# VH-VL binders against E3 SUMO-protein ligase nse2 (nse2): the designs that were tried, part 7

Target 1, 250 residues: E3 SUMO-protein ligase nse2 (nse2), of Schizosaccharomyces pombe (q4pir3)
Amino acid sequence: MSEAQLKTSLEALSQNLLPGNQNHCSFDFQLKEIDDSIKQVIKCALVAAEIKNNECLDMLDSGIRELLDAKQRLLLMQQSVDTLANKTSENISDFENKSLLDIYTQIFKELIQEYEEKSDYGKYGTQGEYIEFKKTIWHEQNTDGSDFPSMKTFFNVMNTEEQEADEVMVYSATFDNRCPLTLQPIVHPILSTACNHFYEKDAILSLLNPTCVCPVVGCEARLQRSLLKEDEILERRLRRAQEISNLKEA

## First folded at step 16 (VH-VL; from k5 with heavy chain A105T)

Design n6
Fold by ESMFold2, look of step 16:
Structure n6 (fold): chain C 250 residues (1-250), chain A 119 residues (1-119), chain B 112 residues (1-112)
Amino acid sequence: as target 1 above (250 residues)
Amino acid sequence: QVQLVQSGAEVKKPGASVKVSCKASGYTFDDYGIHWVRQAPGQGLEWMGWIDPYNGKTNYAQKVQGRVTMTADTSTSTAYMDLRSLRSDDTAVYYCAREGYRRYTMDVWGQGTTVTVSS
Amino acid sequence: DIVMTQTPLSLSVTPGQPASISCKSSQSLLHSDGKTYLYWYLQKPGQPPQLLIYEVSNRDSGVPDRFSGSGSGTDFTLKISRVEAEDVGIYYCMQDIQLPWTFGQGTKVEIK
């Protein structure tokens, strides 16, 4: 195939990828099935809450999170097609030496990585369907007239209403970003599940012994190696927040 | 199934060294501390020390400090206890034990390794 | 070092009857986190020790409910409500609040 033939083929393909074209990729059926499944999960949650079946409620929580992840994946696949169409329509010559599949794959990888780096609160706590799920359970379990709490109370984030912003946007929050041992921003976070405090990984591991205690002032929880859990997703968020801070200073 | 399997019995002369192995299976080796405990014939249990397999950090009982070295090989999921300058009162069964998940103590023990020190 | 003292050192029990073992520590085992770190281990004949009770009174997974622990501060008790043949062995109390970790002398339980 000549260079001219390849360019003509790329131009035709680019036009077919544009939104509004009848050849445009669509996941409407799969998205509808996910939405219907979410509605069913919420109906099941009402019943499980009425009979106080906490194991069923835990399974339904995991299930709705998986459905929301699947929904987002499909939306990002659609967005990747749209992005490819726009890029090829703007400058076909930039793509003559590359497979369109490879370009799509790179676009999708970047978008899905951004989603996967969100906190659980950012993924689920801001979604109307998940909020409805939690409200449905809350009202069945809390008939004493108490108000529905902030969505952040269901996640491992700061416990205040003024902290509704995404974790990434507020990286400079004092109690979320400094290690109590190093007094520096945490780079490699590790969580003690005994007390839910974060530390710089190497610092807390250097402190460990069979009788060691959490170094956070006012916390007296014992630590042990098996209760320390690394958090790769938080590590990536902290790195990105530091990169943003460095760009502001440069 | 979480399991610790130790090396076989050893007979040593005073002044020699012994190295006992403890091979772990059924769990993530690096995520749990390993303790060593010994039991002299007809006697109770004596804690010897602890190792974090992730970084090799150790704490030894004062009684054996200077004569013991505890190591871990994460590629084979095996902990080792090396006791040097053996004397007759080191005759004992030596156990490895994993730190207890949510227990802060020891929950899974190896079968024990008998070390006999005699001329 | 925290000294752990057990009584009795030997106990012969008729099958189906209760048994009680006392453990006294030379220092309080109450931690500032509000927990008391006293443990009981059983070493059956020819076997390594196995954890029975953690943090004074909590049975480890798979431990029969005929075993119960109680006590506070420096005084602790392990009770077996009905001794069975598989309960034969040496029982040790143990503390892990301070290095070196220390065990009691052991209480040998036999069936008569």
Scores: ipSAE 0.536, ipTM 0.809, lowest interface PAE 1.9, mean pLDDT 82
Fold by ESMFold2, fold request of step 25:
Structure n6 (fold): chain C 250 residues (1-250), chain A 119 residues (1-119), chain B 112 residues (1-112)
Amino acid sequence: as target 1 above (250 residues)
Amino acid sequence: QVQLVQSGAEVKKPGASVKVSCKASGYTFDDYGIHWVRQAPGQGLEWMGWIDPYNGKTNYAQKVQGRVTMTADTSTSTAYMDLRSLRSDDTAVYYCAREGYRRYTMDVWGQGTTVTVSS
Amino acid sequence: DIVMTQTPLSLSVTPGQPASISCKSSQSLLHSDGKTYLYWYLQKPGQPPQLLIYEVSNRDSGVPDRFSGSGSGTDFTLKISRVEAEDVGIYYCMQDIQLPWTFGQGTKVEIK
């Protein structure tokens, strides 16, 4: 197979699998389906925590971990395609006496082996959606206002290297009770996935334009309509917290 | 497949108005901004404005401010551009384009709608 | 408004040979978030513009690797390592850090 033929085949495969392709075989479509399933698991966890069904919570924990594993496999498949395309562009001679499938398989096996050797904390404890899952359960089970603990408390982790790496690699939605635009408690939260800040929905949508930036001091991230996500679970949590505060004042 | 399909060519007299439609498919219409860009014959590209289909908020280029109205109908996934008080120098191909996911620019364009203004 | 100036305005190339297009902006396109928001579009004959390069140097999906972008601040370059018949059209640079969004005047690329 010539360099031009190999490049054409890799580009066609990459195009079919890259983000932005909406066919049902694309990485983008499959990742979207997994993300939607994870959000459904978190919604079910809220209900299971409300009714104090610990067996259901254990099953949902296993389920979200399986979904995160599937998500990582897809991301590593995408990375393997990109890596193969780069190697083809740099030096076609690397493919002599080897099939395209064999080279891809070797790349992917190396990446997936690295992932599967991670501890459970390294796999799940650093993932924003798993952190949200645990936060959702924690807040339903701990109504006394206790702060959400470190994610390491949910795993048996003794290695300080992993703790330091997780502190560097973990990022999640940055949230405080007040909207940076209105300076009032948030009633209808909306998240920017570009910078993980929350805002009052109507306020940030009123600010939005093609060039607007996050209003949080020191954050210069551009905002994009498609990166703003409502959070119904957080909205319910905020409403309950406000109702409890109102009862205490009375 | 993400696609923007525009209404057909129009011939108008000076002083009339034109309404160009842009029907979106293959994605969640409300989640992406829509831009409008025009191209006069033999000329380059000129940005006209933007609309957020979720709430109807718009920003228009100063050159067309006051003569243009951009709207979106989320139930039909269709954006519209209404240009009034047409002049001969409004003769152009008018494009709609979707704001690109994590690109912060226009990534998918409609096929264009030719509007000819002549007496 | 930010003025985008392209050179050359037209370019005739032999198939398989490289081509290079320059774009100069009247202001820096470096955003306070550390990114530079310079884009390249190709408009093939009779077609709408299509995105080639975003944020100076990143190819959009489906764009062949013979296209590359470079530059910083106010000076940017699009290179085609080996021009093919399908590359014929008008190339535009574009900025989106400031409204109104503005394009260069275009560079027409033709095959000899």
Scores: ipSAE 0.414, ipTM 0.763, lowest interface PAE 2.8, mean pLDDT 82

## First folded at step 17 (VH-VL)

Design q4 (from n6 with heavy chain D30T)
Fold by OpenDDE, look of step 17:
Structure q4 (fold): chain C 250 residues (1-250), chain A 119 residues (1-119), chain B 112 residues (1-112)
Amino acid sequence: as target 1 above (250 residues)
Amino acid sequence: QVQLVQSGAEVKKPGASVKVSCKASGYTFTDYGIHWVRQAPGQGLEWMGWIDPYNGKTNYAQKVQGRVTMTADTSTSTAYMDLRSLRSDDTAVYYCAREGYRRYTMDVWGQGTTVTVSS
Amino acid sequence: DIVMTQTPLSLSVTPGQPASISCKSSQSLLHSDGKTYLYWYLQKPGQPPQLLIYEVSNRDSGVPDRFSGSGSGTDFTLKISRVEAEDVGIYYCMQDIQLPWTFGQGTKVEIK
């Protein structure tokens, strides 16, 4: 195979996998679908927890794990393509008379095997989406103000060297339904995807010019309009928290 | 598909006003800011200002402060840039751009609108 | 205002050869969040600008690996390992850490 042919083949492979392609086979499209599904599972989990349907919760747990596996597989496929591209860029002559597909397959095989050899905690315990899933259920089931436990407790790996990812804190252990700006209960919540803090929508948007620093004390996250998202799950949790607060005062 | 489509070319006299439109599609219009950038012939890029379509909040570059008004119509998902008291040095291609998600500053651009100011 | 200074302003490159563009800011572009808010744009002839690099060294989606960004603080570099015909255009660095957002003068890249 000529150098030109190798380049063309690699470009063709890359183009089919690039984000923004309207092809349903693109990585971006598939990842989006998985992310949407994960969000839906979390929403369902909240409802299942509210009605104390443990069977449904178990099914949803299995479902989100499968979705996370699928997501990881796609990410590793993308990484494999990138690795191949980098190797080819370094020395294209090394790939003469070789199948790019075979090389890709080998790279991917090694990566996916490494993932499959991980413990359940290694696969899911450090994933932000799974942590959000577990926290959602936990806070619905535990209304006494208890802190969310370590993820290790869910996997019976108390003495493992594995650590939780810092980005996994979607909700604080002490859920405060008050806006850090208005100091009032939040009516219309909006979530920062940069730091996972949430605010009264109108209040935080009024600070943007066009960016701002997160108003939470100690947080240095830069906020912009596109990083602030409405979250139905968050809205439900805030409503529940308000209801519980009202009951305690009664 | 996310896209921004701008209005057609304009020819204006000095002292006149021009209003350029930027129609957004393929996403929730009120979830992203809109920036305006212009480019004089053979020159570089110049940031003009920003608008949040949700609440209409704006921030303008000092150079155009007092002469520019940015607005957004949520019903039509269209952003507008009105520039008054036009001068010859306002001759440029004007771009609208969507504020990007997370790591992006401006990820989607309009095709540009040429505004020519001549006597 | 933060002044962005690019060098060179024009570059003629033989296809397959490397290219390098420097961008210097008059102030640090490092934010308190630990990120550096420096961007590279390419404007191809007759087109609007398109994002190449965000936050100094991250390639945007679809950007070939022959493009790389580096630097810190006030000194930044865009490199093209092997220039291709499709790389012709004007390259701009940009900062958005402080208002107004400002661009470099642009570097015109042409093929010999």
Scores: ipSAE 0.796, ipTM 0.925, lowest interface PAE 0.6, mean pLDDT 86
Fold by OpenDDE, fold request of step 25:
Structure q4 (fold): chain C 250 residues (1-250), chain A 119 residues (1-119), chain B 112 residues (1-112)
Amino acid sequence: as target 1 above (250 residues)
Amino acid sequence: QVQLVQSGAEVKKPGASVKVSCKASGYTFTDYGIHWVRQAPGQGLEWMGWIDPYNGKTNYAQKVQGRVTMTADTSTSTAYMDLRSLRSDDTAVYYCAREGYRRYTMDVWGQGTTVTVSS
Amino acid sequence: DIVMTQTPLSLSVTPGQPASISCKSSQSLLHSDGKTYLYWYLQKPGQPPQLLIYEVSNRDSGVPDRFSGSGSGTDFTLKISRVEAEDVGIYYCMQDIQLPWTFGQGTKVEIK
């Protein structure tokens, strides 16, 4: 196979190696749809928790897990394409007698198997979106200002050294309620859906331009107006955090 | 359906001003940036500037800086581009376009407005 | 300003044959977030531009699979595997990593 043929095949893989009717959709488009669905589930969970509908919460829990599985599958597909591309660039001769599709399939199979072999805690307990989901429910049910428990408690994992996801992407009762720009407590929050950082609304919008990057140190996420969203859940949590802080100082 | 509908063709004399409108529908107007791009006859595309409809913040290309003003009316979901001190080389089709979600580019375009500057 | 250079500026293709357009940027379009901010637009006769490809290789919604984008850094390519009559128009590459946003000169694609 010529280098040109390999390149063409890789391009085809990047565009068309999606299961079923997804062959005509980009990874990013599909990821957007899933992300939007996850956000909707979290919003629904807040409502369900408020009205103490446990059956609905159980359904939503199942739903978000399915969405996370779907998301992970897409990410692994993308990773498989990238891995294939990297291998091809390193040694083209290794692929002369092999179908790129077969190689891709093998790479993907290994990756998806590794994911499927994970415990539920490994799949979901370390995922920021799922943690957010659980925290949303927990904080609605616990208004005493107590800290959110370890995710391990939700999965009956007592003796495993599995690491939890970084809490930077998740709401917590003890999270920093200060804006990274103003360094003051946030009054009107707005959330970046690109990186899950949140800001004082007017402050970040004053900074916004077509090439704007998140101002949080170490974050390189590009910001757009359409990616900045007001979040009622976040607003509620910030208010609660402020109230608790005021009580502690009194 | 998301769409941008622009105002009709304009004929102006050198030194005059033109104001082109772009009416948005099918989405929340204040949640997306608006870009303006122009195309001279038989030429390529030229980025002119950007506006955030929420607060009216703008960023203009240097080539049109000082002569262009972009505005947005949230009550009518309409963006405006005002170009002053018109020259013959300002003759072009002017487009408004929405900055898309997570695409970081222009995903929906208006039909274009022809502006002719002639003595 | 980042200069975008397309080659060729015009291309005449027999229906069913492949087409390839090159776009080179004067600076790398790789962002610190790991994404490369190169786009392809098609402007059909008498119409506004429409998005074909975003971030080098992602097809926009409704774009046929005969269109593919590739490249990295400063070198990019748009390919049409089988050119159809509806593919006639001017193709533009664009960058948005730096202000001002800039376009290539455009490549006119015609049918023989």
Scores: ipSAE 0.800, ipTM 0.919, lowest interface PAE 0.6, mean pLDDT 86
Fold by ESMFold2, look of step 17:
Structure q4 (fold): chain C 250 residues (1-250), chain A 119 residues (1-119), chain B 112 residues (1-112)
Amino acid sequence: as target 1 above (250 residues)
Amino acid sequence: QVQLVQSGAEVKKPGASVKVSCKASGYTFTDYGIHWVRQAPGQGLEWMGWIDPYNGKTNYAQKVQGRVTMTADTSTSTAYMDLRSLRSDDTAVYYCAREGYRRYTMDVWGQGTTVTVSS
Amino acid sequence: DIVMTQTPLSLSVTPGQPASISCKSSQSLLHSDGKTYLYWYLQKPGQPPQLLIYEVSNRDSGVPDRFSGSGSGTDFTLKISRVEAEDVGIYYCMQDIQLPWTFGQGTKVEIK
C-alpha cells in the first residue's frame, strides 16, 4: 500500500466514525448476563433466608447492589451514545473539528457523576430487581401474613417530605401482586425485561401477535415472547401468600 | 450452539402439500417465537408467519392464510410448517428463524428447505 | 403493507473501499416506545440470512465494527467502511413495526 492509499483509507475510516455511526453500540449481551446474575442472587437469597443465614444475605445484598451499579453504568453508556447522536444531528458543524470520543467521554462523566451522587435509596430502593430481592427475603422470614413494608424502612432515609410517600406506597402495593390485564392476583408471574412489569403469564401471552404493547397505563414498551421471563421464586412466594390468605378466611 | 436444523429438499406436484420441520437445539424451545420466511428463486425474502411454541398461537401472512398451518412439538423441540394446495409460485427456499433475544426479531436461521412445485 | 425500497440494487466495490446502501420505508418505523424498528440482514452466497444490525444502528454480536447503520423516520443507510471479500452477498433491510413484516428488495454487493 502506497502512502497515498493509506492516507485515503484513513480519511475513509475517519468519515465512518462521524455522527451517523454513533449508534453502533449495544450492550444487550452484557445486560442479559447481569440480569441472569441478579436472578441467581435472588434465588440464593431465598435459600439463605430459609436457613436464616444473615451473613450470606448481607453478602447477597452487596452483590445485587454491585450488579445494579454495573447495569446502570451500561445503560448510561448507551444513553451517552444516543445523546451524542442527537446533538450531532442537530448541529453537525459544531463537531467537525472535535474528537467524538472526547465529547462522548464528557457526556458520560456527567451522567455517571449524577448517578454516583444519588443516595442508596435512590440507586437501589426504587429498582424493581432490588425490591424483588427484599420482598423475597421478607416473605420467607415473615410467615405471619404481615404486608411488605415500605422500601424506605431498609434505608436511612431523611428529609423525604418532598416525595408523596403515601401515594407512592399505595400505588406500589396495588402493583405488587395484581396483573394489569386481569386485575386479579397473579398466579403464574412473568416479567417483561423491557419494562420490568409483571403479568399473569397466560394473559400477556394471549396478547402477543407476535408483539404487543405493555398494558400498564403510561408504559409504551414493545413486548415479544423472548423478552418475557418466568419467575419461579415469585411464583412460590405468591402461592404461599395465597395459602396464608385462604387460612385466614377459613 | 444455538441451532435450527431443517428437513431436506422436496419436489411436489401442484395441489399437494408439504411439511417442513425445524428442529431447535441449544436453548429453551418454548421461550422463543419461531418465524417462517421464504425466498422464491431470484427473489427477495417474504415473511410467512410466526408461532409461539409455548401455547401454539400463530399469526399467518394474508398471502398464505387458509393454506398454512404452523405447529410445534415441545417434546422434540421441533417446529413444523405445513403448506397445502401447492402452486407453482410456492417454489422457494423456506427458512425457519428464531425470535431474537431482547429487542430484535430474527437472530438464528435454519439452513433452508428447498421446495419445488412442478407438474 | 409497508414498502421497503433499497437503492442501489447492485454494487461492485473495489476491496478496501467503502460501500453505502440506502433503505426507504413507505411509513415511519418509529414506535410509540421511542425506538425505530429497522434491521439489516446479510445473505452470503449459499447461506441463510444473518442479522447484522438491529434497531437502526446496533450491531449484532460478532459483527465487525466496519458495519454501521444510521437513519431515522423513513430514511436509513447501511455503510461498510472497508469492504472485504467476506462481505459479498445480498443485503436486506427489514421492518417489524407493522404486519406483515417486510424486507427491501435486496442489494447485491460484489468485489471487483
Scores: ipSAE 0.449, ipTM 0.796, lowest interface PAE 2.8, mean pLDDT 81

